# VH-VL binders against Glycolipid transfer protein 1 (GLTP1): the designs that were tried, part 31

Target 1, 202 residues: Glycolipid transfer protein 1 (GLTP1), of Arabidopsis thaliana (Mouse-ear cress) (o22797)
Amino acid sequence: MEGTVFTPCLEGMKHVKSDQGEMLTKPFLELCKTILPVIDKFGAAMTLVKSDIGGNITRLEKNYLSDPDKFKYLYTFVQVEIESKIAKGSSSCTNGLLWLTRAMDFLVELFRNLVAHQDWSMPQACADSYQKTLKKWHGWLASSTFSMALKLAPDRKKFMDVISGSGNIQADMERFCAEFGPFLHDNHKFLASVGMDDMKAS
Key: E = the ipSAE of ESMFold2; O = the ipSAE of OpenDDE; V2 = 0.75 times the mean of E and O plus 0.25 times the DockQ between their complexes.

## First folded at step 25 (VH-VL; framework fv_dusigitumab)

Design c23 (from c21 with heavy chain Q108M; at its last look DockQ between E and O 0.47; V2 from the best seeds 0.00; counts 0 for: pae E 5.1 > 2)
Fold by OpenDDE, look of step 25:
Structure c23 (fold): chain C 202 residues (1-202), chain A 124 residues (1-124), chain B 111 residues (1-111)
Amino acid sequence: as target 1 above (202 residues)
Amino acid sequence: QVQLVQSGAEVKKPGASVKVSCKASGYTFTDYDINWVRQATGQGLEWMGWMNPNTGNTGYAQKFQGRVTMTRNTSISTAYMELSSLRSEDTAVYYCAREGYSFGQWSMYGMDVWGQGTTVTVSS
Amino acid sequence: QSVLTQPPSVSAAPGQKVTISCSGSSSNIGDNYVYWYQQLPGTAPKLLIYSDNQRPSGIPDRFSGSKSGTSATLGITGLQTGDEADYYCGTWDTRLSVGWVFGGGTKLTVL
């Protein structure tokens, strides 16, 4: 293919915010979907991460589709649920957004590690990323499960060869981290502002 | 004991409407989505839609758009599925099933509790 | 016609192992957890496997699930006569109309 596995993601980033700078639900979720094929390149090691991300995308998307006009903006999910005092519930979109954001944090950090630390092995890069992001929000069982999955991580060199394609994978990874990070930061900032950024696994 | 108990069998004429109820007990009703799935005799499972009891949000399969309405009464932990403009091909057993959300556990519950089913017969 | 594809039937003798395949696409099995349901004759479906390979409480370890790419597999070892049932795979599809999708079902006969 022309470009790299990140090309769809990079192209989708420019549509995530409205003219007023508001996060748009549909474009954001579509953007997140573009990362799923990238995760596939990791193989079995990232199956759980992919399915989790996919599940949360689906959760938010089906609720978006229930009333697209109402949920045009991403943070409306949270605002509506807070007003109804259900934002912390086990079926809330607030939780869905939070955990989607956290999972994406992990991925951004992982690729940041791969770019910044050329000498790190894949398991090392994954473990470090997990330590800096998801781990503190997971319970023991979830963390243990992830650690087991890391044993299935692909060889770094082989992995990079697979995802390079005909484009500049290094540049695309850097750009992904630089441009996607701010969206996640905005999500966290908003969630924190309304007291919804510190929920742990239920 | 966690369970979903559905209303009794229905016999309807073509063009009529049917409303099936699904009463939840043994768990917090608002913590799980309610899905509706039907099955014609000798056929497979067909998903109709979902409803979140907390928000009232719904999503319907395209096939049933405009004909199906899913609602709930939280005070009595009961979900409802109404299907209008009934046709002979709507003859089936209709199931409600709860679907829970899971966060941060590398898992999602799926439809883990099902009602006993409601037979709806549409005949002239 | 079902979004997910299953073999219509499988059979084996008691004590043997059987596998039931479920094939889909990236927008369903590829991107979402797979679930398996057992339906005994004349009863409602029962959740057998959730999240690709997890067993609910009460489900014996003879039942197992796996997923690779856009395909899933249900494994049953030590087949028993009581295992004779219809088995359905299911997942969410993330196309334009998001919703649950099922396989066509597999009839398991214990010989």
Scores: ipSAE 0.766, ipTM 0.904, lowest interface PAE 0.7, mean pLDDT 94
Fold by ESMFold2, look of step 25:
Structure c23 (fold): chain C 202 residues (1-202), chain A 124 residues (1-124), chain B 111 residues (1-111)
Amino acid sequence: as target 1 above (202 residues)
Amino acid sequence: QVQLVQSGAEVKKPGASVKVSCKASGYTFTDYDINWVRQATGQGLEWMGWMNPNTGNTGYAQKFQGRVTMTRNTSISTAYMELSSLRSEDTAVYYCAREGYSFGQWSMYGMDVWGQGTTVTVSS
Amino acid sequence: QSVLTQPPSVSAAPGQKVTISCSGSSSNIGDNYVYWYQQLPGTAPKLLIYSDNQRPSGIPDRFSGSKSGTSATLGITGLQTGDEADYYCGTWDTRLSVGWVFGGGTKLTVL
C-alpha cells in the first residue's frame, strides 16, 4: 500500500471548506466516504459503526443531489429544516448530520486512544472511545449490541500492520485526529447554536 | 403493525394520468422516505423515485423526470405518486416502499416495508 | 438492461445450496450497502437481506449475503419448495442512475 490507509482522507481534508471557511457539502461527504475503508480494516467488530456512518452519508447525499446548488453549503440543510420546523424528525438531514458527526467523534477518539496508549488492546481502545463519545446518546439495546460486537475486534498488532502500508501510521493517525477533529467541532458548534446538538437515539 | 396500504387498480387510456395513494400506519409517517417502484408483468423491479414526507423533497429516476410527481399529505399519513402522459408501456404494478433507517440505532434496512401494489393498466 | 447484473435463473434440488450473484460498479455496490429482496409468486417484494449480510427478524439463517469489491452474493442453503421465487439485489447508485438500482432478478426453481 502506498502511504497509509489515512492517505486519501488526509488529502480530502484540504477541500472541505470554501475560501471563506464555509463547510462544503460535497467535499465533506466525499471526505467521510474515504474513512469507510479505514473502518473496514476492523472487520465485523465495526459493522454497526460502518452501517451508521454509511446511512448518514447516503441520506445527506440523496438530499444534496435533489438540489446541489441550494445545498452547496453543509449547514444549509439544517437552516432550511429549522425554518420549516422539521429539523427534529428522525429522517431529517439535521439528525443525519448530528449522528454522522457523533460517529466520527467516536473514530477520532478511538485513534487518539491508539496513539496515546500503545499498550491498550483493541477492545479496550474501542470501549473507552465509545464510553467517551457515543454511549451517553444510546439506550441499553445499542450499548449492549456494541459490547457484543467488541468480541469480534481484531488483534491490535495485526490491525496496525494492515493499515500502515509503506507510510508512517503514527504520524498519519495523529494528523487525522488533529485535522478532522476541528471539522467535527465546527459541526457541533453550529448545531448547538440552533439547539440541535442534544438529541438522543430513539 | 407497520403497514403501507395502496389504492385499488386503475384502468387508463394513453395520454391520461394516474394517481396512486399509499397510506402508512403503525409508525411515524414523516420519519421515513417513501420510494415508488414499478413492475411490468413478467419483468423486474424498476425504481421511479423517492419522496421525503417531512420536507416534500423528491428525487426522480431520469426516465420519469418530467412525467412523475410524488407528494404527500402528512395529516392523513398518505403518500401519492402521479404519472402523466401514460403509454401502454406504463402498464405495471406500482409499489410504494418505506426506506428504513434509524439514525444512531446501528441500522440501515433499505426498503423494509412494501405496499401490496396497485395494478395500472393502460389500454386503448 | 439493468445497472446491476444477475443471472436470469438458477435451479437446484430440495436440500441443496444455491448462490445468486449480483455484479455492479464502484458507484453502487462498491460504495454502498447491498440489499436482497424475495418476491414470491403474486406478492410484493419482501426484504430478505439488508446492509450486505444482515437478516431481518423472521428470516432463517439459511439465507446469507456477502460482498466482495463490486459484486454481491445471496446464498440459500437447505433449499425448500417454498423458496421458489424471484430474487432481486438492490443498492444506491451515485453516478450511473442517481438513485436506487435493482438487478434484473433471478428466478429460483426448486425441482
Scores: ipSAE 0.074, ipTM 0.678, lowest interface PAE 5.1, mean pLDDT 88
ESMFold2 (binder alone), look of step 25: mean pLDDT 91; pTM 0.934

Design c24 (from c21 with heavy chain N54S; at its last look DockQ between E and O 0.43; V2 from the best seeds 0.00; counts 0 for: pae E 2.6 > 2)
Fold by OpenDDE, look of step 25:
Structure c24 (fold): chain C 202 residues (1-202), chain A 124 residues (1-124), chain B 111 residues (1-111)
Amino acid sequence: as target 1 above (202 residues)
Amino acid sequence: QVQLVQSGAEVKKPGASVKVSCKASGYTFTDYDINWVRQATGQGLEWMGWMNPSTGNTGYAQKFQGRVTMTRNTSISTAYMELSSLRSEDTAVYYCAREGYSFGQWSQYGMDVWGQGTTVTVSS
Amino acid sequence: QSVLTQPPSVSAAPGQKVTISCSGSSSNIGDNYVYWYQQLPGTAPKLLIYSDNQRPSGIPDRFSGSKSGTSATLGITGLQTGDEADYYCGTWDTRLSVGWVFGGGTKLTVL
């Protein structure tokens, strides 16, 4: 099999939007799930990120499953919660989607860095990605915790050797960034349009 | 003080229904999901389902699908779990437990507050 | 049977250290935070560890949690007689039927 750890993710991207171009809940969440094994390759350094992403996926998925027809489209979570004035609540799916999106922003940026900056160390790539994405939304404790976790980052070369497999990892990473990015952009655009894109950690 | 107080012990016949209540106090009821977990004597914990008091959304374990209903009355901060078509195997202590969400903290709260439990006995 | 696997029992003398393992799969422990619950005899479960390794307020630092891959471990140092209880690991499972899953529980006996 000529593939990489990104193969499931790349295949999953084809089904995220409806024929009308709307984000579908189930395919999007399933797509996000495909990145979890990739994160695992980072080892202990990314355990927090993985669990956070996993938690938000689970949060959205269990609510989706409560009424799959109602929540067929991803943004319905937000719309319904806004109408009910609960979108900013501590248990809202809106927040779940927002933080899932932000976490994925971090990952996309991380792999973008790895592709674009071959001379960067793994900690450097991670730190830069974090600075550009999650950091501004986190408190000092969360940021500090993340910084500590980065000390456990794998060696870049060793990491790349692990994820390369038999496929073209560079090409797959580029494709991942190019194709997944727009989904996240759409999420942010929508959330911003309804005033739900700037919430910080509680 | 944050607490969940459950209704008293129930004795039911097979085929009957039981409705257990769980009253929350000391916190904002709508900010936490309510989980229901049961435990038969000498057995482990068995998750039954969750309910979000704010939305009313629920999710049930497959084992209880069609037989369990989880509801809430927000005006009195009370969650309910109704189990129908009771069987002897349903004899257990039933717990409600709150579960909160957290964002941007690299953590999830889990079931951090539990009710005292309600004993449900199903016998002929 | 329980989705998560725990040893049925562990025992140690006061002052000793014990560990309780919890093994699962990618769809549960691998993808989600792990939680530990203590259940003293005749009482409701109590949250002992949340988010893999965090202690709620009031839980002494003798209790610790860790996770690696699809396995989690609860550590108890300075074992006390009051620690005699059942311990359960739990997490969410991300399979088609999303929900909480528990280990079978571990009975800790203080010798």
Scores: ipSAE 0.817, ipTM 0.919, lowest interface PAE 0.7, mean pLDDT 95
Fold by ESMFold2, look of step 25:
Structure c24 (fold): chain C 202 residues (1-202), chain A 124 residues (1-124), chain B 111 residues (1-111)
Amino acid sequence: as target 1 above (202 residues)
Amino acid sequence: QVQLVQSGAEVKKPGASVKVSCKASGYTFTDYDINWVRQATGQGLEWMGWMNPSTGNTGYAQKFQGRVTMTRNTSISTAYMELSSLRSEDTAVYYCAREGYSFGQWSQYGMDVWGQGTTVTVSS
Amino acid sequence: QSVLTQPPSVSAAPGQKVTISCSGSSSNIGDNYVYWYQQLPGTAPKLLIYSDNQRPSGIPDRFSGSKSGTSATLGITGLQTGDEADYYCGTWDTRLSVGWVFGGGTKLTVL
């Protein structure tokens, strides 16, 4: 492949915000979709993470498509649902955005681990990232399921070879974390401002 | 037990309307979207639209836009699909199906529970 | 003319393996999860595979799903006469239909 597996993600980040700094629904969701091929490189170990991300993207996208003009801005989903008093519902777009953002936190922290700890195995990097990001929001069942999935983690050297392509994988991972992290922070900042950043798994 | 039970068979004349009901039980009705899918005899599955029982929000397939209305009565956990201006080519079995999702539980099931189907026959 | 293309029929003997293909585009299979549904004669469809390659509880591991690019495949090993059914792939499409789309269905005959 040309570049690295991160090349489409890094290009997509340029289009996520309006000139006024507002998070745009369609470009943000398209950016998130470019991360799915990255998750695929982990194979069976990350099937659960991919499913969770994909489902949250689909929930937001189908609702966006029901009224694209209304939902041009990503956070409009949250505002509308707060006004209608359904934002805390387990099937809400607010929940979809929250859990999508949390899953992406896990990925950002995972790639930070891979950059910072070249001596860690893939299971170790994944487990540490999970502990720091998702575990506090999960109950025993979700946490146990993740631990079981880690038994399928790929060999780290093989994984790194697969994702490198013709580019500089270390630089691209660092850029991914540096550029995507702030978007996730913006999502959390907005959700917290309306009291929607602390919901736990249903 | 999670279940969707649909209303009985209908026979209609061209130009009439039909309204099919879909009664949910065994789960929280407002937590799952309801899809409607039809199947003409010997034919494949054709998606008609979705409805969110919590909001009443809908999305209709373009083919049915202007002829279909999907509604619900939350107090009796029942979804409805009404198709107007019926034609002979609307003769089909009509299914409701819930779209399963649970945040933070690693599950993205799609249409995981289907009703038994309602046969609608449109004939002169 | 289905947005997703499946072969109209496949057949194999009991105990053998069969695959059923589903071809789409970037706006459906390429960007979205693929689901497979089994429809036994005279019954409603039943979810067989979700999220490209996952099995619901009660579906044996001789059923499998996979996806590559804009194509998906259902695999069935150890064929049984009870597997004789119609099989549909389904997914979300963001451009052509702007909604759920299904393949035309594949009739599996166990000889």
Scores: ipSAE 0.419, ipTM 0.761, lowest interface PAE 2.6, mean pLDDT 89
ESMFold2 (binder alone), look of step 25: mean pLDDT 90; pTM 0.927

Design c25 (from c21 with light chain R95S; at its last look DockQ between E and O 0.78; V2 from the best seeds 0.00; counts 0 for: pae E 5.0 > 2)
Fold by ESMFold2, look of step 25:
Structure c25 (fold): chain C 202 residues (1-202), chain A 124 residues (1-124), chain B 111 residues (1-111)
Amino acid sequence: as target 1 above (202 residues)
Amino acid sequence: QVQLVQSGAEVKKPGASVKVSCKASGYTFTDYDINWVRQATGQGLEWMGWMNPNTGNTGYAQKFQGRVTMTRNTSISTAYMELSSLRSEDTAVYYCAREGYSFGQWSQYGMDVWGQGTTVTVSS
Amino acid sequence: QSVLTQPPSVSAAPGQKVTISCSGSSSNIGDNYVYWYQQLPGTAPKLLIYSDNQRPSGIPDRFSGSKSGTSATLGITGLQTGDEADYYCGTWDTSLSVGWVFGGGTKLTVL
């Protein structure tokens, strides 16, 4: 691998906002797709997270493609669905954006843990991230399923070797957290401003 | 029990239109996309398009653009697919299928529930 | 021709293993989750594998899925005569010309 596993997503982050600072749908979705290979490096432990992220991306992409001019800006999905009184539906683009953002919060916090806590095992780093980000939105079944999946987590040293490639993994991981985190914060800020940041799993 | 029940078999002449219905039960109809897939006898599956029952948004396969219309009536939890300008090559079994999602509960199922199929025969 | 390529048939004896391949491109299998569908004779397709390697409730663990690059594989161990069916891979294609795409199907024969 040239660079690190983060190299493509770090490049993609440069294109996510318009010159006016608006989140652009197509570049944002393309960025999210570059994060799927990062999740893949965890193997079976993250199958559930990858499935959830992939589904959210697909939902947004399908609706973007139905009218690309209308949905040039990411938050237009939410505004349209609120006006149509469908934003709270479990299949809404609003729910898709919310859960995509929450899953990415988990990933950002996970990599923050790996940077800050060299002594933590992979299960420990994942469990701490889950507790801080996703657990409050899940019932006992989802929480129990996540805990069981962590038994498949790779050894931390082996994982770090795999994601490093020929690049500086510590620097790239820090950049990932520093650059992607603010985009996720912007998503939550917008969703909260319209009362859509509190929806639970169906 | 989640299920999709389709309208009965139809026989049409070339140039006519057909409208197939797909009634959903056992779940919230507006929460899941409906796909339409057809299969000629002895042939593979051919995707025709998707429809979001909540918004009415659709996406059609290029092959059917201009001939297919997918709609719904949310008050009776029913999706519809209408195919116009029928040809003998349109003879097939037509399926509706729900696209299953459970955001935040670890699932994106693809087409997880299928209707029983509706045979459409187009002959002169 | 289908966008995804599958072998037209595979066969094996009861109790044995079989794999079914599905080849695509970067715009479909490469970017998107792969799904497998089982179609028993005279019936509608049934979801067998979702999101590359996940099983719906009621699907036994002798069915497995995997993906590498632009290729996917369905694995079936402990073959039973009831597994005789057509098997289709499917995925989303992100090109503007196509949405869902399917393989041409693979007929599994069990001795």
Scores: ipSAE 0.058, ipTM 0.655, lowest interface PAE 5.0, mean pLDDT 88
Fold by OpenDDE, look of step 25:
Structure c25 (fold): chain C 202 residues (1-202), chain A 124 residues (1-124), chain B 111 residues (1-111)
Amino acid sequence: as target 1 above (202 residues)
Amino acid sequence: QVQLVQSGAEVKKPGASVKVSCKASGYTFTDYDINWVRQATGQGLEWMGWMNPNTGNTGYAQKFQGRVTMTRNTSISTAYMELSSLRSEDTAVYYCAREGYSFGQWSQYGMDVWGQGTTVTVSS
Amino acid sequence: QSVLTQPPSVSAAPGQKVTISCSGSSSNIGDNYVYWYQQLPGTAPKLLIYSDNQRPSGIPDRFSGSKSGTSATLGITGLQTGDEADYYCGTWDTSLSVGWVFGGGTKLTVL
């Protein structure tokens, strides 16, 4: 197949927003799903991250499918839950969106590091990305668990060889970071505007 | 100890309704979805639907839409599944099962805790 | 009739390895995590594998899961008599059958 592991993701970015600029639930979730095969290339090191992302996608998708018309737009989940005073619940879609966004922050930053710092090892790139994103929201247990997982990170060169495919992996990673970032920014901006951007995990 | 305890066996006539309860203990009831899965004798698992105890949101399998209602009473950490217009083919063991979520805790997913099952027999 | 397809039965001697396949489509296994459940005779199902290849606490490493494309596989090494049970794969489906879907189940007999 022509392209790289990012090709599906890059194509999916075109349909995430409505004509009015609103984040659409289904396209966004589908877009996020496209990153899962990429995460798989990291092997055991990113199993937890993949599981977390996948779980939150499923959570949001389940609720979307319960009423697709009502939840056509991504932020409706949060608005509805805020009105009902349940947005901070552990099983809330608000939390699902928040942690999905944060996990994607980590990935975007990771690939940004890989692009920007050719001399960094994979563990270094992962650790830095985690420090800049997820770590501040995690408790000691989650952080420790993640740190252990990072010990299983693949060799950078080997990893890059695996994901390069027939396309330009560097260009695709750069494009991924550039184009996906704004979506995450929008999510954070919205969540922050309604006071739902600072929840932490134990 | 985390557990789901279901109500006792039911015997119903065709056309009647049955309401099965599932009481949760040992964890925060509102943090997990409750799924309902049934199994006829010698048959496989059949998913019926899910309910989020926090929001009350539900999703039903198409096969049971219009005939199944999943509710909860959060004050007593109990989920309910009501199936109406019972038929002989509804004879089965009905299970409730907890489905977990993760929000930064690296939690496991799937239906990780199951009730003991409730036998529902529909016979004329 | 099940959305996911499993072999109806598998068998092996103690100590041997068995694999149970689960085949689906892009709208289920292809796009979503696969879960495996063990059901001992006369008991409720038990979560065996989550997220394609993860083991819950208490599940021995003899059990493994994998996924490729629209198919998943459960592997059991070092078979024990206590492994005799029905095994079900399950996943989320976003097509016509919205919701969780299960395979037909596989009966594992330890010879």
Scores: ipSAE 0.488, ipTM 0.823, lowest interface PAE 1.4, mean pLDDT 93
ESMFold2 (binder alone), look of step 25: mean pLDDT 91; pTM 0.935

Design c26 (from c21 with heavy chain G59N; at its last look DockQ between E and O 0.57; V2 from the best seeds 0.00; counts 0 for: pae E 3.3 > 2)
Fold by OpenDDE, look of step 25:
Parts: structure tokens; sequence; C-alpha cells
Structure c26 (fold): chain C 202 residues (1-202), chain A 124 residues (1-124), chain B 111 residues (1-111)
């Protein structure tokens, strides 16, 4: 492998925004897809997270493909659904985007922890990240399920050996956090501006 | 109490069109996507496409592009699938199935309720 | 021809355990939840397992699902004659043409 497991993600970040600074649907979803193989390296511990992210990507992509021109920009999903008063619905793309964003928050924070805290075990890093992101939006059952999954977390050293490849994994993790974070911030900022950032589990 | 009820069997000639209906009851029609899946005799399941009852958005399998149309009437909680330019190989049982969404629960419901099926026979 | 691969048939005696495998790729099973459907003879498919390992209401705990990597498995314990049916795995594929994909189906015979 040339580079690291983050190489596709880092390359994908260059195309997420239009020349005018607008979030593009297809590039953003493709970017999110690039993180899925990285999640695989965590093994069984992150299977639910991966499937959840994948499911939300698929949900948005399904609707994008129904009319690519209409949904060229990511936030059009939300705007259209608000106008139609269906943004808070159980099948809404607004919810899909929100929960995709939240799941990615968790991953970014996880890798931040791994970079910042070399002394932390994998379960510690995961638990802390979860506490700072997804947990406050989850119910007791979802939280408990996640806690059980964390018992299957890989050894930190073994994990790092697997994802290192031929590149600088530390640098790539830092870049991932630094460059992906702003996209998530923009999503949250927009969702909040239209009152869609605080929805709970359905 | 939650169910999908489909229209009756159809017999068509090659080149004709068929329109199958799927009426939902026992739940909020607009909260679930409607999928259409067909099954030829002795064969497996084949996905045709999905339709969102709220927006009317659709996406079809590539195999059926240009030949299938999925629509809905929300006032009567009914979904429709029309297949044109029928061929003998289109002979199959056609199913509608609802697909729900869930957020924040580490789960998605898939196609959890199916219609009883509609037999479509295409013969000369 | 099916995107997902299942064994064409499995068989066992009443009371025994059987497993049905489903093999795919990263763009389908790897990236999405897996679902299992039971189809009794002459009936419509019925959701048996959703989200890899969850049972809908009314499905007995004899049925279980699991996923690892790009493969999924359906387990049936305490096999009953009424379990004789076709079983299909299914999921979404995240390639350019996003849609449901199914296995070819497995015929379960109770001996």
Amino acid sequence: as target 1 above (202 residues)
Amino acid sequence: QVQLVQSGAEVKKPGASVKVSCKASGYTFTDYDINWVRQATGQGLEWMGWMNPNTGNTNYAQKFQGRVTMTRNTSISTAYMELSSLRSEDTAVYYCAREGYSFGQWSQYGMDVWGQGTTVTVSS
Amino acid sequence: QSVLTQPPSVSAAPGQKVTISCSGSSSNIGDNYVYWYQQLPGTAPKLLIYSDNQRPSGIPDRFSGSKSGTSATLGITGLQTGDEADYYCGTWDTRLSVGWVFGGGTKLTVL
C-alpha cells in the first residue's frame, strides 16, 4: 500500500466544496465513503458504527440519484424538506445528514484522541470520543450497545501497525482531523441555523 | 394491522403495459419508502426500484430504466408500479414492500412489510 | 448471477442447528446492514433479521444473524418442520447504481 489508509480521504477533501464555497452532495458522500475501510481496521468493535454511517450515506445517495441536478448541493435536501414541512420526518434526508454528521464527529474526535493521547488505550480513546459526541443524542439502549461493542476494541499498538502502511500515519491522522472537522462544523452550523441540529433519536 | 394489499393478477400481451397498485394501511404511508421486488417462478428476488411517498422521488434498477414508473397517491395511501414494453421474461410475481428509517438506534428496518404479491403473466 | 452468494440448499433434521452463509463485497455487505428474509412456499417474503442481527417482533430467538467483514450468516437452532422455506440475504449496494441486492436464495429442507 502506498501512503496510508487515509490517503483516499485526504485526496477527496479537495473536491467537497464548489468554487463558491458550497458543499457538494456527491463529493461529500464519496468522501465519507472513503472512511469506511478505515473503520474496518477497528474490527468488530466498530461494525455498528460502520453500518450506521453506510446506511446514512446510502439514504442520501438514493435521494441524490433521484435528481442529481436538483440535489447538487448538500443543504438542498434540508431546504426542500423544510419547505415541505417534512424535515423532521422519520424518513427525512435532513435526519440522515444530521446523524451522518454526528457519526463523523465521533470518528474525528476518536482520531484526535489517538493523536493527542499516546498513552490512552483504544477503549479509552473510543469511550471518550463517544462521550463528547454521539452519547448525548443516544438513548440508554443505543449507548449500552455501543459500550458492549467497545469490549471488542483492538489493541492500540496492533491497530496502529495495521493502518500505518508506507506513509506517515500520525501526520495523516492529524490532517484528517484538521481538514474534515471544518466540513462537519459547516454542517452543524447550517442545520442549527434552520433549527434542525438538535433532533433526538427516532 | 399494518399491511400492504396489492391489486389482482394480470395477463398481458408482449409489448403491452401493466400497472400494479399497492395500498397501505395501519401506518403512516409517508413514513416509509416503497420498494418493488419481483420474482420469476423458481427464481430469486429481483429489486426493481424505490419510491418515497413524501417527495415522489424514485430510483430504478438500471435493468428497468426507461421501462418502469413508480408513483403514489398519498390521499389514498396507494403506490403504483407501471412496467411497459412487456416481454415474456417479465412474467413474475411482483411485490411491494415498505422500507422504514431509524436514526440513533444502530439499526435500520429494511423491508419489513410486504404485499401479498401480484402475478403478471406475459404471453402471446 | 446474484450479487450476493448463498449456498443453493441446506438440510438438517428437526432439533438440529443450521447455518446459511451470505458472501458479498465491501460495497454491499461491508458498508451496509444485512437483512434476511424467509419465504415459505407460496407466500411473500417475510423479514426475519434486520440490521445484521436484530429480530423483528414475532420472530423467535431460534433465529440469529451475524456479520463479519463482507460475509453474513443466518443461524437457526432447534430446527422445526415449519422452518422449511427459502431464505434470502439482502442489503444495499453503494456503487454508482445504488439499490437493493439479494442473494440467490437458500432452500432449507427439514429431513
Scores: ipSAE 0.655, ipTM 0.881, lowest interface PAE 0.9, mean pLDDT 94
Fold by ESMFold2, look of step 25:
Structure c26 (fold): chain C 202 residues (1-202), chain A 124 residues (1-124), chain B 111 residues (1-111)
Amino acid sequence: as target 1 above (202 residues)
Amino acid sequence: QVQLVQSGAEVKKPGASVKVSCKASGYTFTDYDINWVRQATGQGLEWMGWMNPNTGNTNYAQKFQGRVTMTRNTSISTAYMELSSLRSEDTAVYYCAREGYSFGQWSQYGMDVWGQGTTVTVSS
Amino acid sequence: QSVLTQPPSVSAAPGQKVTISCSGSSSNIGDNYVYWYQQLPGTAPKLLIYSDNQRPSGIPDRFSGSKSGTSATLGITGLQTGDEADYYCGTWDTRLSVGWVFGGGTKLTVL
């Protein structure tokens, strides 16, 4: 493959914000979609993470397509739902954005672990990332399910070989974390500003 | 018990409209999207569109743009699909199906509960 | 003309295993999760598999799903006469149809 598995998402990051710095719905969701092939390389260990990310992307995209002009800006979903008093609903776009952002936090922290701890196994890197990002929002069932899925984690060297292609995988992982992280921070800052960043699993 | 109960069979002439209802019970109606899917006799499933009962937002399949309207009345937990300018090719069983989510619980269920179907016959 | 391609029929004896394939493209199966529906004669479809390989409660573990690239597979082991039905794959398509798309269906006959 030309470049690394991260090459498409690093290109996608250039389009996420408008000239005025507002987060754009369609480019943001397309960026998130470029990560699905990376998750696939983890195999069965990440089936649940992939399902959660894919479902939240689909939920937001379906609502975007219902009125693309209205929902051009990502945070409009949240603002409309707050005004309608439905933002905390189990199927809300607000919940979809929150949990999509949290799942991406998990991935960013996972790749930070792989960069910083070249001696860690894949299960160890995943478990540490989970503990730092998602675990506090999950009950015992979701946490136990994730812990069992880690038994299916791929060998780290084989995984790294698969995602490297012809590029510098170390540098690309570092760029991914450095460039994607700020978008996720922006999402959390906005959600916190409207009281929507502290919801637990439903 | 979670269920979707649809209105009864309809017989229509070409050019008329039909409005099918879908009443939800056993769950919070506004927590799940409603899809409409039809199936002509001996044929496969054909997606018509989707409606968010919280907001009333809709997304219609290209084939039905301009002919279909999907609405709801949240006070009675009921979704509606209206198809206008009927032709004989619209003869089918029409299903409503809810689409489920479970944020942070490792589940995106798809169309997990279906109505019993409403037969619409279009003939002269 | 289905966006997702399934074989029109499959058959096997009770107790045997069958697989049903579903072939699509990058804009549907490749980017999105696959769902499988069972339709018994004269009934509404029923969700059988969600998110590629997950079973709803009440679906026995002899039903399984998998996905590779732009192709998905439903596996059924220990075939029973009650499994005789039409089976549909479905997923979201982001470019070709922009919406839910289904395969044409596979009629399973248990001989």
Scores: ipSAE 0.316, ipTM 0.732, lowest interface PAE 3.3, mean pLDDT 89
ESMFold2 (binder alone), look of step 25: mean pLDDT 91; pTM 0.935

